# VH-VL binders against TBC1 domain family member 23 (TBC1D23), part 15

Target 1, 182 residues: TBC1 domain family member 23 (TBC1D23), of Gallus gallus (Chicken) (q5f415r38to219)
Amino acid sequence: QLPADLRAKVWKIALNVVGKGDSLASWDGCLDLPEQSIIHKDCQELIDRLSVPEDEKSVLLLDIESVITFYCKSRNVKYSSCLGWIHLLRPLVHLRLPRSDLYNCFYAIMNKYIPRDCFLKGRPFHLFRLLLQYHEPELCSFLDTKKMTPDSYALNWLGSLFSYYCSTEVTQAIWDGYLQQA
Key: E = the ipSAE of ESMFold2; O = the ipSAE of OpenDDE; V2 = 0.75 times the mean of E and O plus 0.25 times the DockQ between their complexes.

## First folded at step 6 (VH-VL)

Design q53 (from q0 with heavy chain R101E Y106W, light chain S32R L33F S57D N58L G96S T97L H98E W99T Y101L; framework fv_praluzatamab)
Fold by ESMFold2-Fast, scan of step 6:
Structure q53 (fold): chain C 182 residues (1-182), chain A 121 residues (1-121), chain B 112 residues (1-112)
Amino acid sequence: as target 1 above (182 residues)
Amino acid sequence: QITLKESGPTLVKPTQTLTLTCTFSGFSLSTSGVGVGWIRQPPGKALEWLANIYWDDDKHYSPSLKSRLTITKDTSKNQVVLTITNVDPVDTATYYCARIEDYGDWVFDYWGQGTLVTVSS
Amino acid sequence: DIVMTQSPLSLPVTPGEPASISCRSSQSLLHRFGYNYLYWYLQKPGQSPQLLIYLGDLRASGVPDRFSGSGSGTDFTLKISRVEAEDVGVYYCMQSLETPLTFGQGTKLEIK
């Protein structure tokens, strides 16, 4: 595992975002998607659960809402709560990154590290199994005894990189293992 | 021995629907980690991936063609079917089906012979 | 989409001499777990493609040891140590890291 004070630096290196520009620099900042009220609600709910000074919450809210809105607009995709993107943002928000780094990390997770297609079927899936066993051996043992195949939970859990199921602390420990070599 | 063979019409008119069937032997889509994909090659051009289907009925499509593509399987018949709607002359190509094995590590390790489909009036 | 670029596009080789084909990806194909999701295929004249190399550097079953794959991240090479007449055809690289799966434009190896 990584020491807490090095986590932000190591994750930025692992996600290959060091030195990346601000993708939102030329964006008009309009939060006007048809589903904007759902985006706002989900972001507000995440921020309300954080143990941060009240005067910092408005900036964090705007940052995460901007990240999701810009991603939707630039990729021409519609937002839905069931996509679990809030769960992916949760560990990243705890790193206290500038907005541009937050977006770049989110984009990297969404487009390079979220298991899908061959990644769910390939060798990385087996390593996720080992990481899960290392960090949550009782849960892994329980899943084995109930004959829950990786495929029965992989799409939901791996699609959120365990953020949906696990606490922030546990998720960050799992991500440390996953992103440990840059 | 592992074999795959494509079948379907060799000539299709623009705006029609093209249906291609891949019939295979030597493996089963009931086996975990196994899948079948479709790849095409226009005359004199590079290979282009279209779609994959896996043992668990998980389906993946080329995003640029997704609205026109449907991939299905019949595990009991050892068949995978690809459907392309609203074809036009740029869909003229040799169409291949190929096996995926070992949880995606062996991607397209065995290919069918290919079937040439010409789209013209 | 990840763009795959091959060079050269045409490769004339004298039999018995070595040959080298380059493949570059627009994004890193190296996964955090140390695997490069890069594949090499050979399509002989009038035939279907056949798998030569999987996961960057592993030879497929039945492929002669004169074929080898190397590289990591965005720059990959397929080498043939001693080209034989039966090696003639079009070589393609492909990435499977993310959908859509994408192929290079192909390299035609010809005997001089």
Scores: ipSAE 0.000, ipTM 0.462, lowest interface PAE 13.2, mean pLDDT 78

Design q54 (from q0 with heavy chain Y103W G104S, light chain H31Y G34D L55Y S57D N58T T97L H98Q W99T; framework fv_praluzatamab)
Fold by ESMFold2-Fast, scan of step 6:
Structure q54 (fold): chain C 182 residues (1-182), chain A 121 residues (1-121), chain B 112 residues (1-112)
Amino acid sequence: as target 1 above (182 residues)
Amino acid sequence: QITLKESGPTLVKPTQTLTLTCTFSGFSLSTSGVGVGWIRQPPGKALEWLANIYWDDDKHYSPSLKSRLTITKDTSKNQVVLTITNVDPVDTATYYCARIRDWSDYVFDYWGQGTLVTVSS
Amino acid sequence: DIVMTQSPLSLPVTPGEPASISCRSSQSLLYSLDYNYLYWYLQKPGQSPQLLIYYGDTRASGVPDRFSGSGSGTDFTLKISRVEAEDVGVYYCMQGLQTPYTFGQGTKLEIK
């Protein structure tokens, strides 16, 4: 929905990360969590699926692994593949942001847009639909246009903001509409 | 143990600038997700939120007071400062600072003791 | 702005009796499946507010089990199963869903 060259700028504004400091500037870069091997594997799998130049893959891998590791360390939370964070990073990686902006966008999405502990309560998907319709009616209309029917087992849609079930193109279009409301 | 304490003048004249300092311990504004907010309570009235500042220097202000408010932090000193310009008698209130547990929660889980500021000529 | 409305505003209670306070928001505070951005605070006479309940239904650390919160979306209730003398004060609900964060008018609980 947005021209590609404007998407990064619009999302940074919507997520309130323009002019923010670099949280990772003073971090020692240690990738030493107990679950680090799982983080590395998941990040590597994401990078392997990307159609980016081979000489850029190592830098992107380090950036996304650093983002996840620093987020875990700074917030004292455990990483697990089932959390779907790799799927949230996929649309952001395509924007080719500096690591500091990548982290700030990831953090904003995690704390503003992703429901915490929603999976622990096991609530029906229709509650998500009602919330989305109440707060984001234009996004609901967009989803209806794309024939995105609610799925009774679509809990990962809530945790990954649709990126688990949708292609990168569709996810970015959804985020365009959603973030423009912020 | 988490503690916060407000300090500043107890009496200010109309049109002057009021500066309040919140000094805290038991947590740091270098911790991702953490913030500090200011809330006031005029005598006998309800609580009114004024401003928040977060670990990443993100700032939010009450729209009705935004032009008069400035919030800043000094992470190394564990201090947050609120400045209110051009005060008048309706700004007479007990001013509280409180910790925001996490950016996404916006909860004020620990409060300072409050400091009463009277604005009079 | 989200408007928070409490009722009653004055609540005289005999010790040992139950008490109930209602809070209504002008729009839904349910951000996700089980996260209501609604908080209950108690301000005892001469003291700072203290957090009682967060997310509409979760007791804060150290809060006695006689306090409970319930509700979702726009309608919330704080209940005290057996009121004690130490429960005297003004109870406030607050929404943290969006800025400006707003409080209810307060409910003054008094012992008869």
Scores: ipSAE 0.000, ipTM 0.475, lowest interface PAE 13.7, mean pLDDT 77

Design q55 (from q0 with heavy chain T31D D102E Y103W Y106F, light chain L33M L55M N58Y G96A T97Y H98E W99T; framework fv_praluzatamab; at its last look DockQ between E and O 0.17; V2 from the best seeds 0.00; counts 0 for: pae E 12.2 > 2, placed apart)
Fold by ESMFold2-Fast, scan of step 6:
Structure q55 (fold): chain C 182 residues (1-182), chain A 121 residues (1-121), chain B 112 residues (1-112)
Amino acid sequence: as target 1 above (182 residues)
Amino acid sequence: QITLKESGPTLVKPTQTLTLTCTFSGFSLSDSGVGVGWIRQPPGKALEWLANIYWDDDKHYSPSLKSRLTITKDTSKNQVVLTITNVDPVDTATYYCARIREWGDFVFDYWGQGTLVTVSS
Amino acid sequence: DIVMTQSPLSLPVTPGEPASISCRSSQSLLHSMGYNYLYWYLQKPGQSPQLLIYMGSYRASGVPDRFSGSGSGTDFTLKISRVEAEDVGVYYCMQAYETPYTFGQGTKLEIK
């Protein structure tokens, strides 16, 4: 398990963020997408669920809303709650990254590290389960939840890199192993 | 087995502070994604949500009652405490505590037996 | 606050017949990852509520398969395919999409 003070540095290296410029430097900061109210509500719910000092919550809320909004604008994609992006931000916000690093890390995860082919039962899904058993054996019990459909847990867990169902500490430990292998 | 049990006074006078304790077994509030909430039911009326506390000490309160409510946990004792200040006869109700798990996928999946609290002079 | 409206409020049923309870929310409960934060509870006379259905359509552990939940967004239904004497009680829907969590007014199911 990585010391907490090293996670930000290690993850920035693993996600190839070191030396990246500020992607948001020329952005006008407008939070004006047609779906902006949904983005705001999802971000607010994430912040409301986090154990973050009260004096930091407003800054973090603006940072994560900006990250989502800029990603949507720059990639020309529409936001939807069902995409699970908000859950990917949770482990990252605990690293206390500047907004530019937060965006670059989020971008890297979205475009390089989110598992592909996870919708097909097969070797990629089985590999992730084996990695979980090696790093976090206790979490494998959740994959055996009998009342969930395969589509629902596979999409939530693999698409969010386990951040939807795991505590921040556990998700960060899993990402430590995953990103170090990648 | 999962069990929760409410305890506290059965009679409270108007303007006093009501303190209720939920003691549970079979799970811990150090478990990821777990929480405990409080719900009340006045005699013959519908259920009303009051407050939640989660594994990470995050707290949520009913806005209409927020100024009167405090929720705390003692993870080592497996206890959650709800405090209601300045009680009124309309606060007469059966008070329940119930478990939340998997970050809200399961909300109130196990309930305590409830404790009836009467507020009268 | 999200308002939850149930119908009917009183539901007399002959044993072995089906029963259906509707729940409507004042705004969509479809949030995060495509799930509805809608829950169904049964409170038998003199007992604590028990969870029947979570996230709109999934049966809680130990709940008989004669119970089913359906719907999405603002309109939800709880169905009992064959009512048994043990099913008497008050049924509540609840939303956990946002705080405050809000319950419907309850539907009392009684045997005719």
Scores: ipSAE 0.000, ipTM 0.468, lowest interface PAE 12.9, mean pLDDT 78
Fold by ESMFold2, look of step 7:
Order: sequence, then structure tokens, then C-alpha cells
Structure q55 (fold): chain C 182 residues (1-182), chain A 121 residues (1-121), chain B 112 residues (1-112)
Amino acid sequence: as target 1 above (182 residues)
Amino acid sequence: QITLKESGPTLVKPTQTLTLTCTFSGFSLSDSGVGVGWIRQPPGKALEWLANIYWDDDKHYSPSLKSRLTITKDTSKNQVVLTITNVDPVDTATYYCARIREWGDFVFDYWGQGTLVTVSS
Amino acid sequence: DIVMTQSPLSLPVTPGEPASISCRSSQSLLHSMGYNYLYWYLQKPGQSPQLLIYMGSYRASGVPDRFSGSGSGTDFTLKISRVEAEDVGVYYCMQAYETPYTFGQGTKLEIK
């Protein structure tokens, strides 16, 4: 639905992060959380699976690790691998965003449920379920048997789970459709 | 580092107009989702919200004071200005400015030191 | 206007003991997707307020984990698992669900 060469611009517009400043500007950049080795390992595993030139991997690794670390510090949240953040970040990494834009997009997806600034609400979840049913009917049926309705799903959980089961290209196509339904 | 500081007169006579300036650093009102609000605290009493202004110039006022309040910003100077017309001794309070960020997830996460304004004859 | 009612208004506490402060709103502060627009602030003696808890239950950066917020809708609680001397001051809850944003009356916490 969305051409790949326009995806980054469209996603930033849909997430309402165009013109948002560098949230990391005042941060000292220290990667010193108690769980930092877990963060590093998860980021390294993501990078190792990407089709990225070797000379770009170390910069990208630092960007992703910095985004996760700063989010945890600024929101006072402890990272764990089972949160699935790496799966949510995977489609964003393919957008080739600067670190500041990567953080702003990640934050907007994770946290924004304010009506004027975000379309990720009950209505989008119902549409997301319809798209999920079309592409992954077995998973959708499983969620129904656990009595989990779209209104009871958290965006982070659904996004992470979808990224876990689907390729990056399929996940981006689904997010393209989802964001454009706002 | 993120700082906010209130400035303005410390003594104002009834019926006059009170103008308060919040000067801040470490963030910008050019950033989407950012705002600045004003809160006051009469001596020995609870906090009272007055007004907010956001990066996109959206403005919200306390309804009980709305006819007397004006909030404006100068993004290039990192300043927000609150004006209260026709002041009365009940407006005596410490006035604070405070930041809003991330589209309202963090409401008043950083506060200025406050400035005491006394309204008396 | 949403009325915020705190109790108790005065809370003398023995050092090392837990403390709880209740905040009740006259209408629900729960938005779609499970967020409560309820905030807790501490004003230490002679200082400006500082944010402790945002959106009902999330600790602000640098806030010790002995502080926790809970509740949803109209009834909210701030808990301190083990009170320390630095915790003295006035605690305020505030709603940002709709304008005007309104504060509770404050709870003054003092060490016995």
C-alpha cells in the first residue's frame, strides 16, 4: 500500500513526530543501566539478522541501544528481553532514521493514546484485528479463544507479537496500512 | 539541564495588571508535544492551576479566571508570559511555571523556584 | 470542575513504617487504553513541588521505588513502603483529565 521510498516520511507524519526536537540532546549518553548487557545482547542479535552493510552495523547498534537506554532512564522502566521491544524496533530500524527520529517514533508508538495526537485507539485496534485476520487468521483465532478482544490489547503487545511472527517487510506493510487508517 | 524561572513584580496594587514571565532553558517550545503551564499557591494553601500554552500555540485557561488571564509565548526567547488583569488581594500567591512534555504524559515534570506576588493597597 | 479529595490531610508517621495517602476524584480519570490522568507531587519544606507519579502509577525519573501509585477511575492511592526523614512535606494529587486541572487539598506528612 505504501511505497518503500516514502515510508519514513509518511510514518513520521502519521506518528506526529515531524518537527519534534532531539529528546536525547540533554542526555549524557551513558549506557550504564544494571541490565545494560541484556540490552546490548538483544540489540546485537537484531543487528546480526539485518541485511545491513558491515560498516554501518556499529553505528546502528549504538543508535538502537541508546534509544532503549534513554527510554528506560527517562521513563524509569527496567528493560527485559520479554518486553519484545526489539521486535517493535525492527521495522523502525529499516526506515534508516537518525537516532532522534528513531526515539521519537518509538516513543510515540509506545505511549501516545491522546486523541488529537494519536490514532492508535479502539477504532484502530478493530481495523488491526481485521488486517490480522486476513494475514494471520490462526493467531487471531488463538487470541479469540483466550477471550482477548481488540479493545483489551495493548499496542505494544500486539506490535511486538506481530513483529515476532512476521518478516520485517510484512510487518512494515501492516504498519503502513494501520497508520494510514488514522 | 532543564530549568525554569519566574520573574515579575513582587508587589502590585489592586486593579492593576500583573505580568509574569517564565524563562526556561534545556528545552524548546518548538518541540512537538511540549507546553508550559502556570500554577499558583496562596500562602499556606493548596496549589491552583491557571493556564497552559503549548508548542502549537494552543491555550487553556482556568474557567474561573479566564476573563482576566492571557498567556503568550516567545519561542525564540524561550519565554512564556502570563498576564492577570484587575488583580485583588485574593491573587496574592507564589506563582510557578512548569513544563508539560510528551503530549501530556508528563504534566509539570519540572517547576521553577516560584515568585511571591503580594497584592495590597 | 473535577473535585479532588485527599485523605488524610495530616499524616504523622513513625520512621520505617509504611504510609498511604488516598485521592478521590468526583469523576473517572480513566481514558481509553487504560491511562489514568492522575499525578502525584511532593512539596518539601521551602521547595517547589516535584513530580513523583505520573498517569496514576508510573514513577518519575529519580523517584525511589519505595513510592508507588495505584488505583484507577476515581480512587487512587500513593504508598510509601518505608518512610524516611527526607519524605516529609506536603503531597498533592492532581487530575489532568480535563480543564481546569485541579489539585487535592494536600496531605502533610510528618515524622512522629
Scores: ipSAE 0.000, ipTM 0.516, lowest interface PAE 12.2, mean pLDDT 78
Fold by OpenDDE, look of step 7:
Structure q55 (fold): chain C 182 residues (1-182), chain A 121 residues (1-121), chain B 112 residues (1-112)
Amino acid sequence: as target 1 above (182 residues)
Amino acid sequence: QITLKESGPTLVKPTQTLTLTCTFSGFSLSDSGVGVGWIRQPPGKALEWLANIYWDDDKHYSPSLKSRLTITKDTSKNQVVLTITNVDPVDTATYYCARIREWGDFVFDYWGQGTLVTVSS
Amino acid sequence: DIVMTQSPLSLPVTPGEPASISCRSSQSLLHSMGYNYLYWYLQKPGQSPQLLIYMGSYRASGVPDRFSGSGSGTDFTLKISRVEAEDVGVYYCMQAYETPYTFGQGTKLEIK
């Protein structure tokens, strides 16, 4: 586990975001996606769970919401709460990064560590099932009888880089190790 | 304004080593997620990807040509160099360098003009 | 390697008429976030290729809205709603799902 004061630096290095400019600099800053209300809600909920001074919450909220909104706009994708992006952002927010770095880190994680086809019925989950079948055949059979496919429970794990069910502290510890091994 | 320009010999003899340089402006390989790729096109034929290099010096090569390809970057000069060893007439092609953005999500959004390289005795 | 297969290879079109090019990949190009790592390029005569469509269905900057990309997984289509003279050239699809990046054979669009 990294010291808190070094975490930001180490993660930035690990994610190869050091030296990257502000991707949002040319953005018009408009928070006007069709699903903006959902984005806002989820961001607000995240902020509400953080121990942040009241006078800093509005700025932080704007940063997080901007990151998500720009990500969606730049990639022409729709935001959904089920994707678990808020969980990915939670440990990053704790780093108190500038908005530019927050975005870069978020983007890096999304691209580097989230598996391809990480959605319901996605390929990774088929593979996961095969692995489960091989290593834990009884469990696999049991889950099959219950119609519990891996994507039904593991999507939250993989899609959030294991942050979904973990506290920020635990997530940070996990990521400290995981990111440095990349 | 983003620009890329390929430079190098236009005529190479078989078995020699071809060195091509891509000089670019308007972006930097110091920026995360940025990369440069090389693509070639034999006369009258389709495009063929050769190699990519990224800001973090991650390199990817065409498996069929990997043993002959070397890609390097000089971030300070905004240059990427591709080396092809033991060239053959089959390597005659127009060679392009092109920009990659955002970890490969925006692939080859800007291209150089290309340079025709002829391999002949 | 992922094999990209285009059809047709030759496409004569009357100006003002629509055009459609098919691209098929030997495996799915679908990403976890719903993207398809499929790209369309146009190489006009005597010019370098230029990006038309990225991530399957999104137009690159400066690309007219008469161009559209569609499809998901393994089957993709580039459509031109109204072909213009400036649309003449060779169209390539390319996958960037994994290395090596691979191109289709190219579709030569010509004006009748």
Scores: ipSAE 0.005, ipTM 0.542, lowest interface PAE 10.5, mean pLDDT 91
ESMFold2 (binder alone), look of step 7: mean pLDDT 93; pTM 0.951

Design q56 (from q0, 13 letters changed; framework fv_praluzatamab)
Fold by ESMFold2-Fast, scan of step 6:
Structure q56 (fold): chain C 182 residues (1-182), chain A 121 residues (1-121), chain B 112 residues (1-112)
Amino acid sequence: as target 1 above (182 residues)
Amino acid sequence: QITLKESGPTLVKPTQTLTLTCTFSGFSLSTSGVGVGWIRQPPGKALEWLALIYWDDDKYYSPSLKSRLTITKDTSKNQVVLTITNVDPVDTATYYCARIKDYGSYVFDYWGQGTLVTVSS
Amino acid sequence: DIVMTQSPLSLPVTPGEPASISCRSSQSLLHSFGYNFLYWYLQKPGQSPQLLIYYVSYRASGVPDRFSGSGSGTDFTLKISRVEAEDVGVYYCMQGIEYPLTFGQGTKLEIK
């Protein structure tokens, strides 16, 4: 596990976002997608679970809603809660990154780690499994008891990089190991 | 306007090394998410992906050909180079280079005109 | 490797009639994004391949609305509502969910 102060720096280096520009600089800032109310609700629910001062929550909410909205507009993709993007943002939000770094990290995760079937095959999948066994042996035992096949958990769990099923602390520990060695 | 153009020898003898260069304009491999790949098509046959390289120098190869393939880039020259060692007549094909606009899409949106390479004695 | 299987391999069609091409994958192309990583390319005689459809159903720039794609998981279809002479060529499906990237065998659309 990494000290909190170093985690943001290590993840930015591992995701290759150090020195990247502000991707949102030319964006009009409009939160006007047809599905915007769903985006807003999901972001609000995430922020409400954070133990931060109330006056900081509005800024964080705007940051994560802007990240999702800009990603949808720039990539020409439609938002849906079932895609699990909010769960990928949860570990990143805890790093308290500037909005531009938050977007760049989110983009890198979405485009380097999620599209590749390497989560189901090869080194990244093996590394996630190894780290899960180390940090959450109880959870591994639970999965074995329930006879969950790789097909049933790989798509849902790896697609969210364990964010949906694991605590923030466990998810960040898994990402620490994965990002340092991947 | 986005253009890609393949160049290299049109005739290569068996056992030799084939080097193909893709020169492009209208985009840069310094742009995050952009990649360039190589696809070949033997006469009258289907398309076969060979290799690709991304802006961050991340490289991927067809497993069946991996030991014979090397892909490199020169970002300042807008060039991507593919090298195939120990060629044989079954490597006779039209070789294409094509752009991947964004790492997450994996879609080849612009293709070069192709260059026919014949492997014979 | 994911195997992409197209049918039919040869498709003679009368101008103005509809055409349908099937593409099946040996494993699911649906990922956590909610998208199927399936693409359709057209190679006209003597020309380079050109992108027709990305993510199953989205038309590439300049592609007429008579072309439509559908499907999910392992079974995909490309439809042309009213075939025109300029639609002649070989159609390829491609998967982009894992390496190696793989293409179908191609479907040759010919005017009858």
Scores: ipSAE 0.006, ipTM 0.483, lowest interface PAE 11.9, mean pLDDT 78

Design q57 (from q0 with heavy chain G33S D102S, light chain S32E L33Y N58W T97R H98D W99T; framework fv_praluzatamab)
Fold by ESMFold2-Fast, scan of step 6:
Structure q57 (fold): chain C 182 residues (1-182), chain A 121 residues (1-121), chain B 112 residues (1-112)
Amino acid sequence: as target 1 above (182 residues)
Amino acid sequence: QITLKESGPTLVKPTQTLTLTCTFSGFSLSTSSVGVGWIRQPPGKALEWLANIYWDDDKHYSPSLKSRLTITKDTSKNQVVLTITNVDPVDTATYYCARIRSYGDYVFDYWGQGTLVTVSS
Amino acid sequence: DIVMTQSPLSLPVTPGEPASISCRSSQSLLHEYGYNYLYWYLQKPGQSPQLLIYLGSWRASGVPDRFSGSGSGTDFTLKISRVEAEDVGVYYCMQGRDTPYTFGQGTKLEIK
C-alpha cells in the first residue's frame, strides 16, 4: 500500500499527467448542458459525503462539476448517473488535486483504463477477473462460491473501476496496485 | 479508412541528420487512445523497432539508438516526425510508420508503404 | 532485451497443405493479468507488413480464418490450415511486453 502523501504524486506519474497543461484554461466555464441538473445533483451528493472543511466544499463542487461538464462537451457524450463517472471521481477528489490535474487524471482513467472497447464482452471481463483475484482473492472466492459469473457484476464494477462497490480506501488501494502494474 | 505515408530524403550522407515524416488519415492523436511507431528494415534483414509516440505525448525509444532518436507529433497536421542524428551506412533501410491502438492491444495494426533511405557517400 | 527465435526460417509448402511456424521468446510474454504480448505479421513480397494475430491468439480484422495463433509464455505457434498462393511471404513474430519491442528473424513461406 502507498503512504497517503505519496499517492497523488505516484498516480500523477502513473497516469502521465505530470507537466500537462490546463485543458480547461480557455473554457468559459458554462454549466449549461441539458442534463446539467443531474450532473450538479450527483456532484453535490459526492461533496456532501466528504470529510473536508466546509469552506473547501464549494470549490471542490465547482471543480468536479466543471470536470464532468467539460469532458461531456469536449468528447461529445451525454451524461447519465448510471455511467458511474461520479464514482471514478471519488478517489481522485480525495487526492486534493488542482482542477487541471483532476481533469487530466479523470481523462486518463477514462481513456487509458476504461477504453471504448471495455463495453465489448470477453477481453475486459477476463482482465477484471484477474485484477479481482490479484487484489481481492477472498471476495473472488466468495463470488465463485455463489456461482456468479464475472459479467453479472463486472459491467458496473469495470466501468467505475470498482468505485461503486468499494469504499474509497479500498478503491484507492486497488488503483495503487493496478497503476503500479501499468 | 486508415492510411499512413512516410516521406523524407531517399539519400543521406554519413554524419548527417535524417528527418522522416509520417502523415496519416482516418484517426487522430488528439483524443484517441492511439499512438504511432517507427520500424525499419535493412535490405534483406528483419524488422527493427525504433520509437513510439502516443496521443498523450508519451515517448518510447529503442535503448541502443535513444541518443540519436527524437520523435515528435503535430496533432493538428496529423503528422509524426522521427529524427535520426549522425547516420551511417548501417542505417540504410526501408522506414515504416505504423499505428498503435488502445494501450498496446493492437500493436502496428496499419502500416505505411515504407520509404527506402540509403546512407552512402 | 527479449530475444525472439523463429523456426523454421524457410518453409516450402505444397498448396492446400497445412503450415506451422514456431516462435520462442527468451522470457515469458505472459503478463501477470493473463495476456500474451505476442504478435504475428505477414510481409508479402514488395509490400509492407500486415498484422495477422494480436495478443497471441486474436485474429486481426480482415484476416482469413485459416490463420490461427496459439501458445503461452515462451512458446507460440502460427498455423495456416490450408496454404494458398496469396500466403507467400515472410512471417514475423514480435513481442510487445517490454521495450525494446523485438522481432524474430522471419520465416519465408514458399510454394513448392
Scores: ipSAE 0.000, ipTM 0.455, lowest interface PAE 17.1, mean pLDDT 77

Design q58 (from q0 with heavy chain R101Q Y103W, light chain L33W G34D S57E N58F G96A T97L H98E W99T; framework fv_praluzatamab)
Fold by ESMFold2-Fast, scan of step 6:
Structure q58 (fold): chain C 182 residues (1-182), chain A 121 residues (1-121), chain B 112 residues (1-112)
Amino acid sequence: as target 1 above (182 residues)
Amino acid sequence: QITLKESGPTLVKPTQTLTLTCTFSGFSLSTSGVGVGWIRQPPGKALEWLANIYWDDDKHYSPSLKSRLTITKDTSKNQVVLTITNVDPVDTATYYCARIQDWGDYVFDYWGQGTLVTVSS
Amino acid sequence: DIVMTQSPLSLPVTPGEPASISCRSSQSLLHSWDYNYLYWYLQKPGQSPQLLIYLGEFRASGVPDRFSGSGSGTDFTLKISRVEAEDVGVYYCMQALETPYTFGQGTKLEIK
């Protein structure tokens, strides 16, 4: 397992965000999307579950809400809770990254980690399956027992990268292994 | 069945504007991660990339040709249009359109049949 | 711009024998997820190009298992374990790490 204090550096290198600029530097900072109230509620729920000092929660909330809002505005996509983006942000928030690095990591994950064909076929899917089996053998046994094909669950799990079903520690361990091997 | 087909004039005079249309079926540019690119091939020469357009209307152009190129899409008609201004004889080539899938994991996985455009007076 | 260089440019092969094509990039194509953003295409005589290998090593849909891609960084190889008559054509490598996407010069494979 990768030590926690090295995760931020290793993940930033693996996601190729080292040396990237602040993508939000020229953004006007407006949190004014039609679905903004849903974004805010989802972000607030994530922050409320964090074991961090209360005086740090407001900054973290603004950071994750800014990340989602900027991503939606820059990519012209609508936000919905069912997309699972909050669960993708959870492991990243625990790295305590500056907002610019948080966005760059989130963007990299959305662009490289989520592509459907990549995860349904080839080495990325095989690696995820093996890492999931190692960290969550009970869940893997359950899925195998129910005769679920990789196709039937992979798409749902990839939308959250296992974050919904696994603890933060387990999700981070899975990402550690995947990012180091991919 | 995934198909793409290029259409446009086969003969264009120098200084004119060339407009090429790619009409496709079996996929949609409303699908996240999907794009269409244009590639050309002068007779007997190698392939040269020109431009890409994506589901979110993001556009990329060959830097050397950017001032002359415009790429647009009509998602409802399943069409992508490439416009080249001020053509000259060196623009004589077979022009292809091709699909990009899955956020760039598959680049140009299906190609149109190509259309030969001759630029001469 | 990233320059792609192929070798050999002409490759005569006896049917049933193996063939190997080299592709070199002017800078590393290794990037996110340890992927190499290198693609191989085959253009049969009178036909459009078709995708053979994506991300340096993965076979495209419908491509026979006799085709394989390997390499990392700046040096890549396309191998055909046993050449068939239908494999005749020009092979191109392409990088899609950054725009402009650039192609190699092409390698013409011919049956002896």
Scores: ipSAE 0.000, ipTM 0.473, lowest interface PAE 14.0, mean pLDDT 79

